# Ledger of designs, part 1: VH-VL binders against q08179r182to404

No score or structure here was measured in a lab: all are predicted.

Target 1, 223 residues: q08179r182to404
Amino acid sequence: KLIEIRKKTSEFLHETLEESNLITYNTIENAEKKQKFLNFFRKLYSAKEGKIMTFQHDEISAIAQMFKNDSVLDNLSRPQLAAMSKFMSLRPFGNDNMLRYQIRSKLKDIMNDDKTIDYEGVESLSQEELYQACVSRGMKAYGVSKEDLVDNLKVWLELRLRQKIPSVLMVLSSTFTFGGLPKENYSKAFSPLAEKKETKSKYDDLLDLYYDGILQVLSSIPD
Structure headers, positions and changes below count from the first letter of each chain, unless a header shows other numbers; antibody chains aren't numbered by Kabat.
ipSAE, averaged over its two directions, is called F for ESMFold2-Fast, E for ESMFold2 and O for OpenDDE. V2 adds 0.75 times the mean of E and O to 0.25 times the DockQ between the complexes of E and O.
Where letters were taken out, [cut] stands.

## First folded at step 1 (VH-VL)

Design r6
Fold by ESMFold2-Fast, scan of step 4:
Formats: C-alpha cells, structure tokens, sequence
Structure r6 (fold): chain C 223 residues (1-223), chain A 119 residues (1-119), chain B 106 residues (1-106)
C-alpha cells in the first residue's frame, strides 16, 4: 500500500508544486548570488519555451543550495503539506504549523541518520537496514536489486552531505520517481548533461536522475 | 553573535579525571553537531570527539575511545567532555567547536582550555 | 588512517601571492576546509567546501581542490596573514587535519 500512497501523493505534489512560491528572492544574501539565481531561471524559462538547454550538475547544485528547508515548507499549502507527510510515511495531524513541525522533525531525523550511515559506511548496513534507509528517504525500494539500493543511498549521501542539497528538495525530487514526469517532449528540454556517455555507470545514471528531479522541482517555481 | 565559552581545564595527575564544559550562545544549539579538537602546544590540530544535535550519537578518535565521554544538555546550551584515565600524551589545549552550515567542518571555535597531565 | 601533507613553511613577499598545498590520495573527491591560527588564538575558518568564504574573510583568500592536491591561495599578502594554516577533511570515520603550514610574510 505504501507504493500506491506514494504514487498518489507524488502525483498531487507534482501537479500542484507550481502553485507554490518556494523561495523569497529577498532571502538571498548577496548581489552576486541574486544575479546567479536570476540568470539560472532565465535559462530555465528559455528551456520551457522549447529551446535546447544543458544544465551542468555544478550549476544545479549552486542554485539548489540557496533554498532553505523552512522557506520551502512555509510556502507549501495545507493539502501539499498533508501529501508530503503521507509520502514520508507520517500520519498527517493538526493545523499547518503542526504539519510543518512534523515534516521538519522527520527531515532532521533523516539528516542525522545520513551522517551516521556515512560515518559507518553504506556497506555496514544489513539488507533490512539498507531497505528501510531507502524507503525512509522516499526511494523506490520494492523489487529493486541490492546493488541498486546501495547505489541509490550512495547518491543520496553525495547530494545531501557533499553537494549540500536541502533535504526538502531531495524529497520533492523523489516524488517525480513515483508520480511520473511531465509531458515527454517538454521534459526533454531539460538535460543535466548535453549527451550521455557510452560507458556511463549505474551510479552516474542515478546521479543524473536525481539532478533531473531537482531541476524539475526548480522548474515548477513561477516567474 | 555566536559564542562558545569554555571552562574546566587545569593540572591533573596521570590516571586522573577532568571534565571540560562549553557554553554556547547566539545560535539554536539543539540544531548543530558539536565537537572537541585538541592541540599539543607547538603541534597541530587533532580531532577528539563529536556529538549529534540530539546527543543520541557520539564518536571518538581511536586515541581517546573508551576513556573520554562527550555529552550535551540542550536545555542548558552546554556540551561536556568527561576525560578519564588521563595520560601524559593527553596534555593539550582543548577546543570546543560548532558544526558549520553543512556538516564536516568547524565554523566557530571556543577560546581553548589547557589540560596538563603531569605528576 | 589517511594523512594530509602540507609544506612545513611557506614564505611570501608583501603584496605577492602565497599558495599552500594540501596533499592526499583522491582529496579532490572530498570537501576541503582551511583554518588560520595566529599565536595564542583559536583557529578561524577561512575557506569551507573547497572554495567558499565565510562572512568577514577577504576575497584575496581562495581555494581549489582537484585530484590529489587542494590549494589555499592568498593574493596580495599582508603582514596580518602571518599564521599557521591547516587543511581539513572528513573521511566518514574521522576528521583529518593537515600537518600545518607556517606562512611568513617578508
């Protein structure tokens, strides 16, 4: 039932994310970062107009880092907070502030667990621990090979701990895995890489998938 | 402004015990990992211990594991290092330090507390 | 356990550029952080995540990290830059500091 719940809540979040203002321009601290933010979104809007654009991983990370978990959560509606709560396997309860607190607490638990797993190494996890770690992070885990679960968790840790991508954006990017991507020809305008390498590894494919998911979340922000 | 104020250093005999304290202000203490780093006079920096934001996870350098215990009381904005079975090679200036915006580095440091282990 | 190797000492003339290296196997795959320590004082973070500056650190401080070598670059060196400099990485099991470099401004 978890798969069905996640698929349904992912579809809802994907459809409604553009109704949210996920960042306040005025919270960006310096003029250089503000200009970089504006330039990135001009490039994104050009891609939405059908122009072929390539987005480097470094530029996606730089923009994603400007978002704060609290700012994103503050700009989600009550139904969106409830959907995100259900996606995270929480039981939605109370008003908007209670839902934000519940989600914030869950994200903090995941972040602390991320640090612990990275300290001890992904290879230290039992099969059951590995499965639960992936499930708790919104990853598709049922029917996934052990090798792919390991690669998924390693990519998550790379993006969260080394690339400093906010937890909330990581969770929202995961919803595209369950909810499906927008119309095919439109989605093809977004590419983390210009061309795929012939000798690309499974790890690299997962890394591209997560960057594409982050790019899709960012593309949902209104002008 | 972020402040880390240390206390509890001093002279102690080999095999003795000492507890260091680090009082934090100017940030939400319960949101950050905290650390102890030491420096033998005239030598380099050595990481000693780490504690998670909740206090539920603790980590130690091999040189102090089993002898030192890190703890924190979030309600008091204070972190501690309990040092037991002290050895001459534990003589150092001990710094408390705060996790940065992302984890893995130390953005603010306490003033340091000298611990001398000598007979 | 991994070792981060720094030169013991680096000299730079006033107004010139100093470069302090931090050598480690595959260090380019890790985030490198740099600390400045003046005599009798606590360390101060000058660069984090390879190349980012904390508020209050002048733009003449910059960092890079690739392959087996990370570098702290101090352009337009000033007398007040005289200090010990330490690189640092986290390698999952421990926090590793470099051997330290004493910078002398001539």
Amino acid sequence: as target 1 above (223 residues)
Amino acid sequence: QVQLVQSGGGLVQPGGSLRLSCAASGFTFSDYWMYWVRQVPGKGLEWVSAISDSGGSTYYADSVKGRFAISRVNAKNTMYLQMNSLRAEDTAVYYCAKEGYSYGYFDYWGQGTLVTVSS
Amino acid sequence: QPVLTQPLSVSVALGQTARITCGGNNIGSKSVHWYQQKPGQAPVLVIYDDSDRPSGIPERFSGSNSGNTATLTISRAQAGDEADYYCQVWDSSTYVFGTGTKLTVL
Scores: ipSAE 0.006, ipTM 0.499, lowest interface PAE 13.0, mean pLDDT 80

## First folded at step 9 (VH-VL)

Design f2
Fold by ESMFold2, look of step 9:
Structure f2 (fold): chain C 223 residues (1-223), chain A 119 residues (1-119), chain B 106 residues (1-106)
Amino acid sequence: as target 1 above (223 residues)
Amino acid sequence: QVQLVQSGGGLVQPGGSLRLSCAASGFTFSDYWMYWVRQVPGKGLEWVSTISDSGGRTYYADSVKGRFAISRVNAKNTMYLQMNSLRAEDTAVYYCAKEGYSYGYFDYWGQGTLVTVSS
Amino acid sequence: QPVLTQPLSVSVALGQTARITCGGNNIGSKNVHWYQQKPGQAPVLVIYDDSDRPSGIPERFSGSNSGNTATLTISRAQAGDEADYYCQVWDSKTHVFGTGTKLTVL
């Protein structure tokens, strides 16, 4: 039931996100950040034209941090806000402002829970607590081993608490990553191509997958 | 203007107790996690304790676990540190501090309160 | 013991640039914050998240962090910059402060 709701809402968001302006250039805080934004999106546009481009995690993080939660939410239509709410296992009701409030409130609860987990240690969570933590964040949790649930949550904590990826972008990125990223059904895909290492852990693969999801969200922004 | 005004402290015997207070103004106190950090005179800074915005979660440095208790009353915009079983090494200036915009740092600090543990 | 090592002291001539280092294993993967403390006063945040300045901190304060070293840079040093400086990170379920650096403006 949950998987079906997430599939439907993800498809809707992916189809409509390309028509949304998630950020305006003039709202970027300072000239240095504006220059980083321009350089990144020129590179992204080159990749969309078929040129092979690689993006490092830190450059993706720097751009993602510019997408403030309130600004992104203000640029989503009510049907998009409702789909996002359903993806997050919320019951959407009321007008646009009510939906934004519900989403912000949930994201604050998740952030407080993230801080709690970081203080107590991921290793202190029971199987059920790990499951609930992953489900609430839009990650695959049913039929997943305890070790894999730990890796999923560690990636979330790294991105949210250390890399400071805005919560709204994290949720939007989850719509691309929760069941695997089907290349055939989305806009022209391009992703960060981390240099191949001699060893690849499950954690490293998940981290790359989530950064790819962030890039997918960013690539959905109008030219 | 964000302001943290501390009170309490003073001289106490080893094994004794003190309660420190931190009164907040200039921001919505109930939205922020709060902290205690201490400094031995002439020495560096040491994190002591953290309390969540609701007060439902509390965390302590190993050096004070089981002896110190952090609390808050959001209706009074006030945080407290109850210090029990005090030792000579607890002698320090104690600062309250506010959570920053982002995770992991302290953007505003109180003026400091000296706690001296000696016979 | 703190795992963040700072030089005990740094001297700088008026109007020149001071650099204060904070050493730690793989500190470049952490978010580094910096505090200024003048004698008899509480610490004041001057840099957070490696390089961001809080409101009211002059632009001549800047920060960087890579590899095993974070650096606080104070350009055009003024007499009022004479203070102790501490770096800080979140690490291993604790908040860790550096050993502290006394900046002397000559």
Scores: ipSAE 0.755, ipTM 0.900, lowest interface PAE 1.0, mean pLDDT 85
Fold by OpenDDE, look of step 9:
Structure f2 (fold): chain C 223 residues (1-223), chain A 119 residues (1-119), chain B 106 residues (1-106)
Amino acid sequence: as target 1 above (223 residues)
Amino acid sequence: QVQLVQSGGGLVQPGGSLRLSCAASGFTFSDYWMYWVRQVPGKGLEWVSTISDSGGRTYYADSVKGRFAISRVNAKNTMYLQMNSLRAEDTAVYYCAKEGYSYGYFDYWGQGTLVTVSS
Amino acid sequence: QPVLTQPLSVSVALGQTARITCGGNNIGSKNVHWYQQKPGQAPVLVIYDDSDRPSGIPERFSGSNSGNTATLTISRAQAGDEADYYCQVWDSKTHVFGTGTKLTVL
């Protein structure tokens, strides 16, 4: 029975993968990546079924990197689009296509801004600039110290520019991390393996939080 | 197909000026950051300058800061490098380069143009 | 500025595996990119983000990065692989290139 369920799940995932434009490379040349993708989501589904599954940051990152902003946006639900818009300080008006357009435009701005900040240094930003930068990315900024804003932005840049996590996933992760999206699909069964650092810095905590958020986002992707 | 076609360069005396051009095709030029990288003949590669997608942000290596100016005209799909106050140490093959899909590397390069600064 | 150190030259027999190293302090925490440059030609990206391969680059090319060393591996070396190879990272507001390695195919 378990084998049959696994087989059905695998088949379903294969079909979904074949029909989905979510993965950047859907060619034979990327068979290994496809397999990793399938394994990840099999694990994710197992977690949803109540099995305790642990996910490492590198595993999450590897899967996240397979997504493209446009593909993700095209598959977001109205509530997700609306939430994302709100978190990005956009007025959620119009149909889904309009929202996607606005979000896409804003994401492009953020992407360029990330590069700019990276060249100029997070520490070079004023408090106001830090505040705006965090707000635009869906981070909690009000009442947050300058130091914490800097840390938040550093984590963001690490994930976006170093780990190559798509910006759409990052913003969505922020929405999960800092509130705004219903946690209906959140399973406590998702235990991201925090790197066993005995002394977690605030930075590390934030990093963990974002990876958790990313995992939640990935779990919420429609089949 | 992505193409970067360079022009300009040549022989100039110390203190002189040159302008390099890089014409881009095969991709949405205005969506990508662009770069200049130079190479002394027989030596390694050195980053020279970066320009943002809109041209609003520019960055320079310390070795060229204040002397070189990177610019772009997106409507023409062309990037430029204005080189002033040229020095002998600026002698190199200059390459224009395109930002990759992700951040931090160069996925396509121009054919290069030789700049020789000599008295 | 961080210096990326590469061997000056590497030799490989035809059909054998070549390994070119790029050393840097904590380079494993950075994304390493690799370029191939043949004489009189512009550099060509062969590996990006440590191990990803651009379209058109043969599977014989692979990359790894850990600790203080990144490695470009060229399996089943061909005569056409003879070139200079450069590693590159983004670091502290600067793009840093390795010293370059001349690969000779024997």
Scores: ipSAE 0.866, ipTM 0.957, lowest interface PAE 0.5, mean pLDDT 90

## First folded at step 12 (VH-VL)

Design j3
Fold by OpenDDE, look of step 12:
Structure j3 (fold): chain C 223 residues (1-223), chain A 119 residues (1-119), chain B 106 residues (1-106)
Amino acid sequence: as target 1 above (223 residues)
Amino acid sequence: QVQLVQSGGGLVQPGGSLRLSCAASGFTFSDYWMYWVRQVPGKGLEWVSTISDSGGRTYYADSVKGRFAISRVNAKNTMYLQMNSLRAEDTAVYYCAKEGRSWGYFDYWGQGTLVTVSS
Amino acid sequence: QPVLTQPLSVSVALGQTARITCGGNNIGSKNVHWYQQKPGQAPVLVIYDDSDRPSGIPERFSGSNSGNTATLTISRAQAGDEADYYCQVWDSKTHVFGTGTKLTVL
C-alpha cells in the first residue's frame, strides 16, 4: 500500500512538473554562466524535440547549482506542494505558505542530517535509521536491502554535499529515480553520460539514474 | 556583516582549564554549524571541533577527545570551547569559524585567541 | 590520515602569476578550499569548492582541481598578496589542511 501511494504521488508530480513553470533560477553571476545556462537548455529542448542529445554529469551539476530551494518552492503549485510534502512523509495542512514552510523545514532537517551522516558515516546507521533517512528524501526504502539503502544514501550525499545539488531538486529527482515511473519518450533522448569508468559499479549505476532524474526535473522548466 | 569575536584564553599550567568564547553577529547564528580550528605558532592549521546548528551533535579531533567540550547558546549567539586537562601541545592560537554556504569549509573566522600551556 | 602537500615557499615577481599547488591522493575527486593568512591575522577564505570565489575576493584569484593536484593561481601578483596560503578538504569525517605555502612577492 505504501509503495502504491508513493508511486501514485510520484506519477502526479511527474505529470504536473512537466506542465508547470515551476522553477526559477538564480540571477546569473556572469556572462559566461549565463551563456552556459542558455546553451544547456537549448540542448535540452532539442532533446525534447526528438534529437539525441548527450549530457555529462558535470554539465548537469553546473546547471543544477544555479537553482535555489526557495526559488523552486515559491513556484510550485499547491497540488505540487502537497504531493511533495506527502512524498517526503509530511502531513500537509494549511495554505500554500504553510506548505512551503513545512517543506523548507523538512529540507533544513535533511540538510543537517546529511552533515551528521557525513561525519558519522553512512555505515554507522541502523537499518531503521537508514530506512527513515531514505524515506525522508523521497527514496524507495520499503523492501530494499540495507546494502542498497546505504548505496542510495551515499549517492545522495555525493550529489548533495559534493556536487552541491539543491535539496529541493534532489527530492524532486528522487520521484523520477525511485518512483518506478516509465521513462517517457523524450527521456530516451536524454543520454546522461557517465564518467568514463572502466567498470560500472552498482553505485555508478545509481548515480547515473539520479543524474537522469535531475535532468528530467530540469527539463520541466519552460522556455 | 558577519563577525566572530573571540574572548578567553591566556596562560595556564599543564592540567589546567580554560574556556574560550566566540560571539557571532551578522547572520542567523542558529542556522549554521560552527567550528574551532587551532594553529601552533609558526605552524599550520588543525581542525579541533565541530558543533551542529542546534548543538545536538558535536565532533572532536582525536587529539582533544575527552578533554575539550564544544557548546553553544543560540539565544546568545555564542559558542564556547571548554578545555580541560590542558597539555603543552595544546598551546596554539584558537580560531572560531563559521560553515560556508556549501559543505566542508569555513567562510568566516574569528580574530583568534592565544592559549599558552606552560609550567 | 590524508595528507595535503604544499610547497614550502613560492616566489613571484610583482605583476606576474603565482601558482600554489596542493597535492593529495585523488584530490581531484574532492572539493578543495583555499585560505590566505597574513602575519598576525586570521585566515581568510579566497577560494572554495575548487574554483568558486567569495564576494570581495579579486578575480585575479582562481582555483582548479584535477587528478592529484589542486592549484591556486594568483594573477597580476601584488605586494599585498604576500601571505601564507593553505588548502583544505573535507575527508573521511575530518577537515584536513595542507602544510601551507609562504608566498613572497618580489
Scores: ipSAE 0.867, ipTM 0.955, lowest interface PAE 0.5, mean pLDDT 90
Fold by OpenDDE, fold request of step 13:
Structure j3 (fold): chain C 223 residues (1-223), chain A 119 residues (1-119), chain B 106 residues (1-106)
Amino acid sequence: as target 1 above (223 residues)
Amino acid sequence: QVQLVQSGGGLVQPGGSLRLSCAASGFTFSDYWMYWVRQVPGKGLEWVSTISDSGGRTYYADSVKGRFAISRVNAKNTMYLQMNSLRAEDTAVYYCAKEGRSWGYFDYWGQGTLVTVSS
Amino acid sequence: QPVLTQPLSVSVALGQTARITCGGNNIGSKNVHWYQQKPGQAPVLVIYDDSDRPSGIPERFSGSNSGNTATLTISRAQAGDEADYYCQVWDSKTHVFGTGTKLTVL
């Protein structure tokens, strides 16, 4: 039942994100960044039109970094906020502002927890700690091995702390990555290019999945 | 404008103690991790200690573990470094620093406080 | 712990381009940050996350990071650029600084 709920929530978010304004183009101050932003989304829309377009991880990261938690949250609808809250294991209640506040608060906690984990090491966490950490970040944790939880969290930290992906996008991405959505829901027209590694590890696969998720989130941003 | 104003420090004998203070303004102090970094005169920079936003987590360089204690009072927008069992090698200018916009670096620094440990 | 190696000193003529390197094993996989420190002053962040520039830092300051070398580039060098420069990385459990480079503007 939990899996079904997650799936439905993920599907709902996927369907409704396109109706949201996740970022205001005009808030980008740097002209070069603006151009990169435009080029990226032009490429993305070309992909939507059926052109085969490939995206590098660094390219995705660069664009993702232009988003802010507050800006994204301010532009989510009530159903989206509620869904996001649920995915983050929150109990949504109150008006839209209250939901945003709850999400912001949770994101803040996650952000601090990320830093703590980075100092202490993912490997130092107990199974219960790993479980809670993954759950709070919207990851599937029930029935997942400790090893996989560790890998998931490592990927999260890489993207969040090294690649500087905003937490809000990471959580939204998690809904795609761990929501159990059919792969068919992902546009084959655009995919991140896997870095040419001789041997792909589980870690690498998870990393790719997250980038796919991020790309999906970004693809939902209207012109 | 972000400001970090330091106080404390001075001359102390080996085995002595000092407490440094760093008063923050121009930003929401309680939302940021804070740091101490030191510099031996004429030498490079060395990370000393880290404290989380709430003060619940603290981290130290091996060179100061067990001797130094970092703390903060968010209501006062102030961070502290209690230095005990001071050694000659602790002689340095100590800087308080603010967490950057992203992880792993320092975007603003205090003016520095000289700590001299000498007999 | 990684060791970040910088040249002891770099000289540049006024109006020319200075390049300060920071060497480290696989430093390209890390985010490198740069600080400027003038005599008797606190360090000032001039580049973060390899190539990002804080507000108030001139565009003539730029950064790159690849392989085993990060580079701080200062174009159109001015007298006021004379200072010590330090690279820095976050290394899992600690912050590591480079050995520092003294930039002289001739």
Scores: ipSAE 0.881, ipTM 0.961, lowest interface PAE 0.5, mean pLDDT 91
Fold by ESMFold2, fold request of step 13:
Order: structure tokens, then C-alpha cells, then sequence
Structure j3 (fold): chain C 223 residues (1-223), chain A 119 residues (1-119), chain B 106 residues (1-106)
């Protein structure tokens, strides 16, 4: 039943994200970052015209960092906030300010838990702890091996703690990775270091998948 | 204006105890993880302890684990380091530090408190 | 315990560019932070997340991180830049500081 709730809320969010401005351009920190934003979205919108474009992880991360949690949440409608809350296993109640508070509180709890897990080590977690950690972050976890849960959680920690992808954007990205990427995908993520390996690891493939999810959220932003 | 004002240092005999305080102002103290970092005079920096924003999680360097206890009282905007079973090698300037905007670094530091452990 | 190795000292002529290195195995996969410490004072953050500057830090301070080496670069060195400099990372369960570098402005 959790799966069905996540499918429904993911579909709603996918349909409605293009109706929301997730970022206000003039809130971007400085001129250098504004130029990176413009260059990135010109390339991204060129990809939508049927040319397949590739994006390095680093450039995706730099753009994603501009999407501050509060700014993104302020731009979501109440139905979108409710859907996001349900995806995160929260019971939405009250007006949109109350929903934003509930989501912020949950995201803060997850971030604190991310730090805790990194202090203790992902591999020190029990199967049940790994399951709960992955489920709470919007990942598929039922019937997944302990080894795969560890790899997924390590990718999450890399994106949140080192790459600094904002928590709201990570949750929105999870709706795409949980529900599956579009079959016709004109934008693809890659890592130059991983592409130079003789054989890419399962971790490297997962990292590409999660970055593709972030690209889907970014590609949903209005022009 | 972020400020971290420390107190509580001094001279202590080996095996003794001492409590350091760090009073915060200029930011919402309860939103941030806090840290203790120490420095032997003339030497480098060493992380000592971490406490989560609520105080529900604490972490320690191996060199002090079991002897030091970090705590906080968010209503007073104050963090503490209780140091027990002190050894000569604990002699250092102790800094409190605030969590940065992203994980893994310390954006504001207290002025430092000297702790000297000698007989 | 992991160690981040820095040169013991670096000298730079007034107005020239100083480079202070921080060596560690695969440090390029970590976020490197830099602190300036003047005698008798607490450390001050000058670079975080490899290359980002806090408010109030001049643009002549910059950073890079690749492979096994992170570098703090101080262009147009001034007398007031004379200090000890420490790199620092979060490295699995531990916050690790570099060994420290004394920068002397000639």
C-alpha cells in the first residue's frame, strides 16, 4: 500500500511540476552562478528538442545546489505539498504553511540521520535499520538485498553530504527514480572518472541513475 | 553577528575534572550541530567531540571517548564539555565551533580556552 | 588515523602568489576546507567545499582539489596573510585536519 501511495503521488508531482517555478533567478547567489544556470538550461532545453545531451555529475550538482529548500517549498502549491508529504509517509493536514513546516521538519530529521549514519558507518546498520533508512528516503527497499541497500544509502549520503544536493530536490528526484525514468530520455548524466574505468561498478551505475533523477526534476522547471 | 564565548579553563591535576562552557549568540543555536576542537600549543588541530542540534547524538574522538561528555542546553544557548580523568596529553587550547552551511566544516569558532593538566 | 600532509612552511614575496598544498589519498573525492590562524587567535574559515569563499574573504583566496592534492592559492600576497594554514576534511567517522603550514610573506 505504500507502493501505491508513492506511485499516485509521484504521478501527480510529475504532471504538475512544470506548473511551478522551483527557483527565482534573482535569488541565485552571484553572477558566476547565474551564468552557470543560464548555460545549463540552454543545454538542457536543446536536449528536449530531440538531441541527446550528456551532463557531468559536477555540473548537475552545481545547478541543483541553487535550489534552496525554502525557496522550492515556497513555490509549491498545497496539492503538491500534500502529495510530497504523502510520498514521504507524512499525514498532510492544515494549510500550505503547515505542510511546509511538516516537510521541513522531516527533511531536517533525515539530514540529521544522514550525518549520524556517516559517523557510525553505513555497513554497521542492521538489515531492518537499512530498510527503514532507505524507505524513509523514498527508495524501493522491499525485497532488496542488504548489499544493495548499503549501496543505495551510500549514494544518498554522497549526494546529500558531499555533493550538497538540497533535500527537497532529493525527495522530488526520488519520485522519478521510484516511478522509473521516461523511456525517451534526452538528458543523461555521467562521471568522467567512472567512464575511464575498465568496468563501471554497481555504485557508479546507481550514482548515474540518481543523477538522472535530479536531471528529470530540473527538466520539469518552466522555461 | 555570530559569537561563541568560552569559559571554564584552567590548571588541573592528572585524574582531575574540568567543565568547559561555550555561550552562543547571533544565530538560532538549536538549529546547528556543535563541536569541540583542541590544539596543543605550537601544534596542530584535533577534533574532540560533536553534538547534534537537539543534543540527542554525541560523538567523540577515540582519544577522549569514555572520559569526555559533550552536552547542550538549547534554552540557554550554551554547550558544555565535561572532561574527566584528565591526562597530561589533554593539555591544549579547546575551541568550540559551529556547523557550517554544509556538512563537514566549522564556520565560526570560539576564542579558545586553555586547559593545562600537570602535577 | 588518516593524515593530511602539508608542507611545514611556504614563503612568498609580497605581491606574488602563494600555493599551500594538502596531500591525502584520494582527497579529490572529499570536500576540503581551509582555515587561517594568526598567533594567539582562533582559526578563521577562508575556503570551504574545495573552492567556496565565505563572506568577507577576499577573492585573492581560492582553492582547488583534484586527485591526491588540494591547494589553497593566495594571489597578490599581503603582509596580513602571514599565518598558519590548515586544511580539513570529513573522512568517514572523523574530522581530519592537515599538519599545518606556516606562510611567510617576504
Amino acid sequence: as target 1 above (223 residues)
Amino acid sequence: QVQLVQSGGGLVQPGGSLRLSCAASGFTFSDYWMYWVRQVPGKGLEWVSTISDSGGRTYYADSVKGRFAISRVNAKNTMYLQMNSLRAEDTAVYYCAKEGRSWGYFDYWGQGTLVTVSS
Amino acid sequence: QPVLTQPLSVSVALGQTARITCGGNNIGSKNVHWYQQKPGQAPVLVIYDDSDRPSGIPERFSGSNSGNTATLTISRAQAGDEADYYCQVWDSKTHVFGTGTKLTVL
Scores: ipSAE 0.762, ipTM 0.906, lowest interface PAE 0.9, mean pLDDT 87
Fold by OpenDDE, fold request of step 13:
Structure j3 (fold): chain C 223 residues (1-223), chain A 119 residues (1-119), chain B 106 residues (1-106)
Amino acid sequence: as target 1 above (223 residues)
Amino acid sequence: QVQLVQSGGGLVQPGGSLRLSCAASGFTFSDYWMYWVRQVPGKGLEWVSTISDSGGRTYYADSVKGRFAISRVNAKNTMYLQMNSLRAEDTAVYYCAKEGRSWGYFDYWGQGTLVTVSS
Amino acid sequence: QPVLTQPLSVSVALGQTARITCGGNNIGSKNVHWYQQKPGQAPVLVIYDDSDRPSGIPERFSGSNSGNTATLTISRAQAGDEADYYCQVWDSKTHVFGTGTKLTVL
């Protein structure tokens, strides 16, 4: 039942995210960044038109970094906010501002928790702590091994703290990564390209999945 | 404008104690992690301690662990460093620093406070 | 703990370009930050996350990081750029600073 709920929520977010204005182009102050932004989305558009486009992780990260939690939250609709809240294991109630506040508060907690975990090490967490940490971040945690939870959280920390991907975007991307949506529902027109390592580790695979999720989120931004 | 104003420090004998203060302004103090970094005169920088936004988590360099205590009072926008059992090697200029917009660096620094441990 | 190695000193003629390196094993996989410190003053952040500039820092300052070397580049060097420069990284559970480089403007 929980998996089904997550799937439905993920689908809902996927369907409605394209209606959201997650970022305003005009909010980008740097001319170079603006150009990168435009080029990236042109590339995405081409991919949507059926052209095979490849995106590098650094390219995705660079664009993702231009998004801000507040900006994203301010542009989500009520249903989206409610869905996101549920995905984050929050109980949505009240008006839109209240929902945003709740989500913002939760994101703040997650952000601080990320820092704490980074200092203390992911391996220092108990099974329960790992479970809760993953759940709060929108990751699938039920039935997942401790090892996998650790890896998932490490990937999260890499993207969030090293690659500076906003937490709101990470949570949204988790809906694609862990939402249980069939692969067939995702466009294969674009794919992230990881640095060519001879042997991909589970960690690398997870990293790739997250970047794919991020790319999906970004692709949902209207022109 | 972000400002970090330090106070305290001075000359102390080995085994003595000092408390440093760092008063913050120009930003929401309670939303940021804070740090202490020290510098031996004429030498490089060394991280000393970290405190979380709420003060619930504290971290220390091995060189000061068990002797120094970092704390903060968010209502006063002030961070502290209690230094006990001071050693000659603790002689340095101590800086308070603010967490950057992203993780892992310091975007603003206090003016520094000299701590001299000498017999 | 990673060791960040910087040259002890770098000299640059006025108006020329200075490059200060920070060496570390696989430092390219980390975010490198740079601080400027003038005599008797506190450090000032000049570059963060390899290449980003804080507000108020001139465009003459730029950063790059790849492989085992991060580089702070100061173009059109001015007399006021004379200072000590430190690279810094976050490494798991600690903050690591470079040994520092004294930049002299001739």
Scores: ipSAE 0.882, ipTM 0.962, lowest interface PAE 0.5, mean pLDDT 91

